Miniprotein binders against q8wxe9r568to878. Designs and how they scored, part 21

Target 1, 311 residues: q8wxe9r568to878
Amino acid sequence: EEEITVDVRDEFSGIVSKGDNQILQHHVLTRIHILSFLSGLAECRLGLNDILVKGNEIVLRQDIMPTTTTKWIKLHECRFHGCVDEDVFHNSRVILFNPLDACRFELMRFRTVFAEKTLPFTLRTATSVNGAEVEVQSWLRMSTGFSANRDPLTQVPCENVMIRYPVPSEWVKNFRRESVLGEKSLKAKVNRGASFGSTSVSGSEPVMRVTLGTAKYEHAFNSIVWRINRLPDKNSASGHPHCFFCHLELGSDREVPSRFANHVNVEFSMPTTSASKASVRSISVEDKTDVRKWVNYSAHYSYQVALGSIW
Key: E = the ipSAE of ESMFold2; O = the ipSAE of OpenDDE; V2 = 0.75 times the mean of E and O plus 0.25 times the DockQ between their complexes.

## First folded at step 11 (miniprotein)

Design W3 (at its last look DockQ between E and O 0.68; V2 from the best seeds 0.00; counts 0 for: pae E 3.8 > 1.5)
Fold by ESMFold2, look of step 11:
Structure W3 (fold): chain B 311 residues (1-311), chain A 81 residues (1-81)
Amino acid sequence: as target 1 above (311 residues)
Amino acid sequence: KTKTVELKVEGMDGPSKEAFRDAMKILEALSKLPGVESVRVWIEDGTVYVIYDPSKTSPEEIIKAIEEAGFKAELVSVEEK
């Protein structure tokens, strides 16, 4: 059967401030991919929520797609596959193309601004270096200001969350004996005299500890990587913090770092969401009326969280 | 303060490539007319909705602009919005 699938993928990048989750720099790159199985010559038209179209539309009822947003967006720096008629786009903002048959390809890409004021969660990190001792603590909390977090029934998860703490190569030997601690193990060590921010009382405790997910050094990133499969966690109360703790005793003053890392890297995906609010308003396949039409949205986030006052 | 005029344009009887090009010519012609705020064209039957500022233009001027672009248009209704 004949069908066409439009995948709209947003890639957010940026820099956010310590503490209050202010977005200091942001960029969203949107890529649109097409996969089609169409017979004959199939001239297709794609309509986006382009602000230059707002109010000026040519409509065929059967081509209208359900949309998830009322926003109109500005498309910056559009780039197109060779199959797109760029003159038509310039004059009408309709993306006219003849798709490659049975081959997924990138139809176009463009840049937008991030459509939200906040990110799905905040990450606070405190670091200290005292002599040969290094301590890192992070607190992760879901953001109530992010639209997808406002209602548990409509919650869209952050998936495959990675929080990366860059480390100098000189420290790698200190991680070969470390164990990974989960939520249950950390809770068992908590008592009245202990907190996540305290200096370790003894050297018998594990070097790294988390309340959710896992943490270990990953050579591919030259970083300690805190991995969380899904946020919010189904087994945790809404709004409570998730924690990462690391205490490291270096072997000598020679191993003392010259500086803290300038940032912590955060990366995750959100299925069925849009960072740009880009939306497909219409899909036309020539004069055909019996073509299945699918639109999928997804967003990937990769950004830096500033540490201390060195940002 | 705006009004909406509904027009019927002759010759648009389906979703052909020619009907799309005709609709684009109508949009272009109306975009040049002062006071036109938005235009929606249903190419299935040639229905055209125009939201306009009545202090700057009129249904008669809108029809004239369509006719100068090479199309015949009939007034169907005018509604205050």
Scores: ipSAE 0.180, ipTM 0.692, lowest interface PAE 3.8, mean pLDDT 79
Fold by OpenDDE base, look of step 11:
Structure W3 (fold): chain B 311 residues (1-311), chain A 81 residues (1-81)
Amino acid sequence: as target 1 above (311 residues)
Amino acid sequence: KTKTVELKVEGMDGPSKEAFRDAMKILEALSKLPGVESVRVWIEDGTVYVIYDPSKTSPEEIIKAIEEAGFKAELVSVEEK
């Protein structure tokens, strides 16, 4: 059976301000990969929601792909695989190509302006130092301004959310506990529905708490990593923030570095091209009628949230 | 307010390179017509859908543009959005 699969993947990167999480800098790269199993030389055409093609389409009915977006996007800095006839594209904006057989390859990539005004959620983080006591708190709230969050019935989730708090190397020992099986990372206690504020915690061991997901030091990132499988959480009220709390008692105030946690790293995925709003409108294969066509959409976000000064 | 007109172009029996070429000519002709917002050509049977501003153009003008491009078109339907 003949098949063509188109994978459209956004990659968002950027720097975000503290507080309201305004995007200070961003880059959206969309890559389109093709995997085809087609007999012989098959000329293919890919139709995108290109603003320069807006509403002007020459297609077969069977070539139309389902799309949920009504957006037209401006493509910037298009790069094509050698199998694409770039002359045709420049003249007509038609993406004409002869795919490599049975090989997943990047057909093209392009840049877009971020399609939303806000990120899917905001993260506010506060860090305090009092002598040898260090406290970090974060509040995560879903953004109502993000289009995918507006309608609960059509909401697109953030998946595999990872929030990383860089930890100074000298503190790593504090996040380890001895066990019969060896050293293990201290894990946060989950307290659903709780809100955390500054609390006096006694003890030499770090205290970590989260309202959702898990948090632990992960050596691979040299960070405390707050992991959340899915946002928004189906079991949580939309109006309440999710919280991360960490309290650490150091041996002395001298162990507090002058520069600590000036940023938080955030990563997550979405099962749609939410960053670019790129959409495949059509796929055509010359002289073939029974080709199975698939389109997969995804976005990966990776950005830094700037933190304010420690108080 | 926009309207959608459905037209049938004679002699377009796609899919073929020729049909595509012809469709491109039609598209080019219609894209230059004031009031036309979008054009979709089904090359398999020569069906053409045109979304247009009725204050700026009409089905008759659209047909005329296609004819000037060297094709024959017949009105199938007009729908209001």
Scores: ipSAE 0.438, ipTM 0.825, lowest interface PAE 0.8, mean pLDDT 88
ESMFold2 (binder alone), look of step 11: mean pLDDT 78; pTM 0.719

Design W4 (at its last look DockQ between E and O 0.66; V2 from the best seeds 0.00; counts 0 for: pae E 4.2 > 1.5)
Fold by ESMFold2, look of step 11:
Structure W4 (fold): chain B 311 residues (1-311), chain A 81 residues (1-81)
Amino acid sequence: as target 1 above (311 residues)
Amino acid sequence: KTKTVELKVEGMDGPSKEAFRDAMKILEALSKLPGVEYVRVFIEDGTVYVIYDPSKTSPEEIIKAIEEAGFKAELVSVEEK
């Protein structure tokens, strides 16, 4: 059985505003990978929702792929694998290629823009420094839902949400002391998936609390990491904010920075959708009529929420 | 309001490189015709759908443009959008 799989992955990067999570800067990098099991050296054509192709399609009826988006997008800075005929693309916007057999490879990549006005959720963060005490609070609220590229009725979750709060190097010892000082944990007491330090004693270790997911210091990121498996949370009311709280009291060696951090990093994935609404409209394999054709979409988001100036 | 014309172009009977190149010539010829907003060519049988502005062009003018490009085309139907 002959088949070809087209894998479309968007990578959103950007900066959003502190207060209302307005997108200040962004870009999307889209990568398209091919995996094919075809007899012979089959010549293929890939049809994207490229705005320069809109209204100029040459197809076989069998090559039309199901898509629910009517958007046409601008492709910037296209780069291609050597199997793509670049002259044909530049002259006619046709993506013509001979795929590698039984080998997943990157067919092309390009830059585009985020297709929506807002991100799937907002994050507000407030920081406070009073004497040797540092306090951080965050409120996460769901925004407009996003639909799958193949089905407008399927709402797509945010998965493996990671919110990182950078920790100044001076303070890392306080979190390391948490592990070195405390062989004790709150394993007998679990708060709705939250993991708060090894002790509740003020002045000796940080106190961290969450209403959803878990939070702990992760050395690999030099950050306190708030992890949420899936949003929206199926056990929470619509519009319900999810909260993170952290209290830190600095030790006897006084060093108090002007502010806790100047940004918060947010990462998550969304399956079955694209950030740009890049879409495969057609897949042609020479004149073959019995080829199984698959299209997968996914998006990864990684951006900073600016904290702005000091209190 | 735009209209859609369905045409049949002779000589396209499968997904050959010649059929693809012929379809590209037809697209290019129609791109020069005022009022043509969308063209889709099905190369397996030479079916061509054209969305056009009836105040700027007509099925007769569309067929003539295709014929000037070297192809025979006949009208199948016209539908209003």
Scores: ipSAE 0.192, ipTM 0.712, lowest interface PAE 4.2, mean pLDDT 79
Fold by OpenDDE base, look of step 11:
Structure W4 (fold): chain B 311 residues (1-311), chain A 81 residues (1-81)
Amino acid sequence: as target 1 above (311 residues)
Amino acid sequence: KTKTVELKVEGMDGPSKEAFRDAMKILEALSKLPGVEYVRVFIEDGTVYVIYDPSKTSPEEIIKAIEEAGFKAELVSVEEK
C-alpha cells in the first residue's frame, strides 16, 4: 500500500515581557517532513496556504486535504531539500518534488510571522526576598486573545506544559531530601482550590505548592519545574488562575545571590500549527490514484518570560 | 458577504498536460476579475468553484471571462456563504 505522510511542525521561540506577557521578540520556524512509501519515480506536489497562491488552485478532488484554517500565510526564507525543484517554485510557487523512498526527511522549512497577537496563556511571576527567606509565586491565566481559546468547543490545548524556574546552585541542597534510598527531590503539594498569596511559612524546609500539575526540582534543568499536562484544565473554571508557590528559608542572607534567575522558561506543545497557521491544502502524486495521504500538525513553543522581583 | 459559484467547463478531461494548461488559462482569466477571491479548478472533470464578492462580480461575468479565455462554461449552482 502506497502512502505519503506530511508532518508540519511549528517551532516558536521568543522572549516575553513580565506582566502582560508581550512578545518582545519571536521566531517562528515551520518544518515540513515527508515520509513516503511510493513505488517508482513518483513526482509529488505539495500545496500550502501560501498567500502568493491565494485564489489559484488546480487540483484533483482526491488531492484536496482537509483544512481547518482559512488563513493565508506569507512564507519567508524558504529552504528546500534537494529533491524539490526550486526553479519550479520560484516560477510558479508550486512545490514539486521527488521524495526519498521510505525515509523521513525535511522537505522544506520557512519562517512566518507569529499568527496570533498573544500567547495561549500568560504567566506572571513574582520573587520576593526578605532576609534569608525567598518566595517565588506564579500565576498562569489562559489568554482570551488567543484564537484557539475563544470557543471551548473547538479549543486547542497546550500540552506537556513545562515552566522552569532556574535555581542557583547554592539553593539546590535545600530541595533535596535525604532518604535511605538516596536523594529525592522535594515535590509540591497540590491544592486545586487554593489561591496563594504572600504567606509566611514557618519552618526551615522548602515549601512548594501548585494548584494544578506537579512541581519539583529537576537536576537536568537545574530548575524547579512546574509541569502541567494540559491547558486549559477541563476541571478548572476558566476565570481562575493556576498558581505556583515556593517558599525557601536559606541559612543566611548571605546565601541570597545579588542576582539570580531573571527569567522563567516556558515550553509546551499544541496539536496544530498554531504559531504559523501553515496548512497543507493539497498533496498530489503523479500517476497514482490510490495513495493514502496523511497530514499531521504540531507546534512547539519555547520562550522566556521576564521575572518581577521585589527586594 | 461572499458567494460560491460552481461551473462546469466543457472539454476538460484530466489529469493531463492539456487540462492543466487550460486550467491555468481559466485561472488567469478569473484572477483579473474584480471581486474574485478564490478559484478552484478540478482538472479531472472541469468543475470550477469560484468564491466571489457579489457586489463586484456575478456568475454571468465569471462565465463570460471563461468564455473570453476560449472555453465554454455552464452554471451548475450558486450558493450563499
Scores: ipSAE 0.490, ipTM 0.846, lowest interface PAE 0.7, mean pLDDT 88
ESMFold2 (binder alone), look of step 11: mean pLDDT 78; pTM 0.722

Design W5 (at its last look DockQ between E and O 0.61; V2 from the best seeds 0.00; counts 0 for: pae E 2.0 > 1.5)
Fold by OpenDDE base, look of step 11:
Structure W5 (fold): chain B 311 residues (1-311), chain A 81 residues (1-81)
Amino acid sequence: as target 1 above (311 residues)
Amino acid sequence: ETKTVELKVEGMDKPSREAFRDAMEILEALSKLPGVESVRVFIEDGTVYVIYDPSKTSPEEIIKAIEEAGFKAELVSVEEK
């Protein structure tokens, strides 16, 4: 059975401000990978929602791929695999290629301007230091300005959300528990109905709490990692923030670094090209009528959020 | 407001390199017309869909452009969007 699979993947990277999480800097890279199983020499054409093409298409009906986006995108800095006829692209904007057989390869990549005005959610983080006591609080809210969040019926989720709070090396010991079986990381207690304010927790042991997901120190990242499987949460009202809280009592005020982490790292994925809005409009295979065609879309976001003031 | 006109080009009845070339010529001719937003050519049967601004162009003008490119087209339908 002859098949061609096209994987379109966005990679968003950037830096966002504190508070409203304004995008200060961003980079959107889209990569298109091909995996094909085609007999003989098969010339293929890939159609994208390229603004320079604007739906001007020569296709077979069977070559049309379902798409949910009506947006046209501007491709920047296109790079192609050697199997692409770049001359044809330059002259006609047609992506003509002879794929490598039975080998997943990057067909092309390009940059785009971020397609949205806001990120899918905002993260506000406050850090307070009082003597030897350190508190970190974060509030996560879904952004109404993000297009995928506007209609609950068409909501595209953020998946495998990871929020990392860098921890000074001096504090690492406080997040470890001695057990008979070895060192275990302190885990957050989940309280779904909790709204965390600046409340001092009495006790020498670190306290972590989350309203959703899990949080623990992860050595691999040298961070407290707040993990959320899916946003928005189906069981949570859209208007309420999700919260992370950490309270740490250090041995002395001398253990408080002069410079605490000035940023939080955020990563998550989406099952669509939400950053670029890139879409495959058509896939054509010359002299082939019964080729199974698949398109997969994804986006990966990785960015830093500036922390609020320490007070 | 845009409309979609469906046309059928004579002589295009199967996919081929020739058909593709012809389709390119048609596409080029139509894309230059004022009011034309997009052109889709199905080379398998010569069906052409043109999305256009009816205030700037018409099915008759579209057909004329195809004819000027050296092809013959017939009107199949016009739909409002």
Scores: ipSAE 0.623, ipTM 0.905, lowest interface PAE 0.5, mean pLDDT 89
Fold by ESMFold2, look of step 11:
Structure W5 (fold): chain B 311 residues (1-311), chain A 81 residues (1-81)
Amino acid sequence: as target 1 above (311 residues)
Amino acid sequence: ETKTVELKVEGMDKPSREAFRDAMEILEALSKLPGVESVRVFIEDGTVYVIYDPSKTSPEEIIKAIEEAGFKAELVSVEEK
């Protein structure tokens, strides 16, 4: 019948160090979307775990939403849809609005500091170029210090993990024999001595191997992309690293750049607001007591792991 | 070291836009009172919980601040946090 859904989504971006993946730079943007099916005029109020509210709340007991965190967060650079009364927000930190009916829309957005000290997993990458030989190796392991990963019975997964290794355009032909996406371990036979552009195509194709997920060159990204559906992996020991390996023998030393890449791109999603810890504390709909209320939380992470100088 | 006072604001018996605005005025008035550390207003019945420093203020001063804002409040109880 009558219903309001609040979607809270984090977007983490940043740069982390090559060795221990210490966060060097970060930005967290949180967007809140509303979808409502409410009859008549429907003035709504939304309460967040805003630190400026801590200890100073105007609430209805029936409108209190389940607690998702005990933390209070600092909201920066709040931006609002035109349906929000900004004066009420500035005076009380309550988001007062009249939603668009049956139309999903962005109610507001804001920035926060990353709420954890570490990311859910670390990625260590080693690269080398020796003559015509290029090697890349990565080790991925789940972080023990990430709060959502501490309880294995309630552990929140990282989903659709994508690790991108930028590839010079000169090397694209070496990856034409990529396996179909979805193979657990990708290998390509390397035939030493074959040159780029050979009609035999029996030569210097790369060897790529993963211990989890799949890896192939993806033209849309100009990158080798290591894809993992879910971390932690249910079929692996909790402390076990997951590995990516690529070995390429080029036809001549002239094709070898001085460096494979200066960074690796990492993306994934989580079904929680793990980056901001943003939480909906209350949802009120004026003059209505029988409204179904739903809150969904998610985060998307997109960051770079530095391999060297970024200057 | 802190205490909590429970008050009942007269005339706030149901949620409404007017109750919300009254609650905002009460919050603003109490935020200006030295010694008030937090205020929580339940607009469905006019219940107000105030956490305060008893060396700086008292339930009587809290009620007075609410009355100066234009509302009547009755003391319900006082407890330590």
Scores: ipSAE 0.366, ipTM 0.813, lowest interface PAE 2.0, mean pLDDT 80
ESMFold2 (binder alone), look of step 11: mean pLDDT 79; pTM 0.727

Design W6 (at its last look DockQ between E and O 0.28; V2 from the best seeds 0.00; counts 0 for: pae E 1.52 > 1.5)
Fold by OpenDDE base, look of step 11:
Structure W6 (fold): chain B 311 residues (1-311), chain A 81 residues (1-81)
Amino acid sequence: as target 1 above (311 residues)
Amino acid sequence: KTKTVELKVEGMDGPSKEAFRDAMKILYALSELPGVESVRVFIEDGTVYVIYDPSKTSPEEIIKAIEEAGFKAELVSVEEK
């Protein structure tokens, strides 16, 4: 059976301010991959929600792909695989190509302006140092300004959320626990109903707590990693923030570096092209009927949240 | 929400090139209609299908636009998608 699969993937990268998480810098790259199993030479056409095509879209019924967006996007810096007739694109904005058979390849990539005014959620982080005591707290709130969050019935989740707090190398020893089986990373206790504030915690071992997900030091990132499977959490009230708390007692104030955690790294995925709003509107295969056509959408976000000075 | 309007347009049974040309004329006419922010036109077996936002444009307005473009159109069906 003949088939063509189109994978559209956004990659968002950027730098975000502290507090309200305003986007200071961003880059949205959309990549389109093709995997086709077609007999012979099959000329294909891919239709995107290109603003330059708006109002000039003629398609065959069989070529129409389901779309959930009415947005038209401006493509920047288009790059094409060699199998694309770029002359045709430049003249007509039609993406005409002869795909490689049975090989997943990048058909094209382009840049867009970020389609939203805000990120899906905000992260506020506070760090305090008092002598040898270090405390880090974060509050995560879903953004109402993000379009995917407006309607609970059609909400698109953030998946595999990873928030990484870089840890100085000298502190790594504090996040390890000796066990019969060797050294293990300390894990946060989960307290779903907890609201964390500045608290005096006694003990030589780090205390980590989260209201959702898990948190532990991960050597691979040299960071404390707060992991949340899905946002928003279905079991949490939308108006309450999710919190991360870490308290560390160091051996001395001399162990406190002059620069600590000037940023937090955030990473997550979404099952839609939420960054670009890129959409495949049509797929045509010349002289072929009954070709199965699939489109997959995803976005990956990776950005840094700037932190203020330690207080 | 989108509405698919199926219209039978006279003279659309010609060669594919001619049909395409005529479809372009129709598409252009529809794209210029107030309230039509997004429109998709496709042709199958002499029937013109139009996908648009039903909240802002009526089938009658679509037919009128097609007529103004020099074609005759008859409403076949209206479906919500």
Scores: ipSAE 0.391, ipTM 0.782, lowest interface PAE 0.8, mean pLDDT 86
Fold by ESMFold2, look of step 11:
Structure W6 (fold): chain B 311 residues (1-311), chain A 81 residues (1-81)
Amino acid sequence: as target 1 above (311 residues)
Amino acid sequence: KTKTVELKVEGMDGPSKEAFRDAMKILYALSELPGVESVRVFIEDGTVYVIYDPSKTSPEEIIKAIEEAGFKAELVSVEEK
């Protein structure tokens, strides 16, 4: 049968403050992709919650799509695929296009202002470097001010949460050189009653503990990576922090810098357009009444949490 | 403070290029009319909702604008917002 799928993906990037994770800089980019299987040359129209269209809509009732937001958003710096009639858009804000057949493509992209006052959770991190000994602790708390955290019936989880603690290049070199000098591997250890990870044998190995998820060094990122499948955690009391702890012993090598890292990287996805609140209000296919219509929403967040000086 | 008028425009019967283009003509004509705040056109049956400022325009002026664009419209109802 004939069908059209609209994928709406937010990308949040930014910098947040050390303690309370106040948003210091942000950038939200939304990309809309189309995949369609339509016979003939089918002219299509996409209706977004564009504030310049607010209330000015041309629809069939059957073309109206489910939405979870009543917000209207400002679309900045719109860029379009060649199949979009840009003159129509600039004159009337109608997104009119003839989709590529059986080929997923980016229909448009635009920027918005971050639609929330806070991020879904906060991350506080404390580090100490004392000679060859390094300790890192983090406390992760769900934000009470984020809309998805207020109503269990409309809860939208953060998925595949990744918190990266950059490891200085000097320490990476020492790890590889320490195989000659009695090297120490960086592995997660089992924390009783919390999360499970690999356990190293030997009294000098790094100790990593988490109360949720797993933690290990990942070469691809040159970082210790704390991974959490889903937040909020269904088995945890509301309001209690999730913790990460790491103790590293680098031996007698005095190449350890005085500072662990300037920032911690946080990355996660949500199955919604939580950053922009972009919403597909309608999908119309000219001269067709039997077209299956699908809309998928997602957001991806990637930002830095300051530990001290920000570059 | 605003009011909503519901109108019925003849000749719209479904998802066609002509119905969409007709709806665009109506929306354009009404967007030029002072006092019109929003226009919603349902092309399957020609139902049109217009939110307007009654101090600046009226259902009669809205219908006139639609008729000048080449369409016949009937008043169905007027509601306060």
Scores: ipSAE 0.477, ipTM 0.856, lowest interface PAE 1.5, mean pLDDT 80
ESMFold2 (binder alone), look of step 11: mean pLDDT 78; pTM 0.723

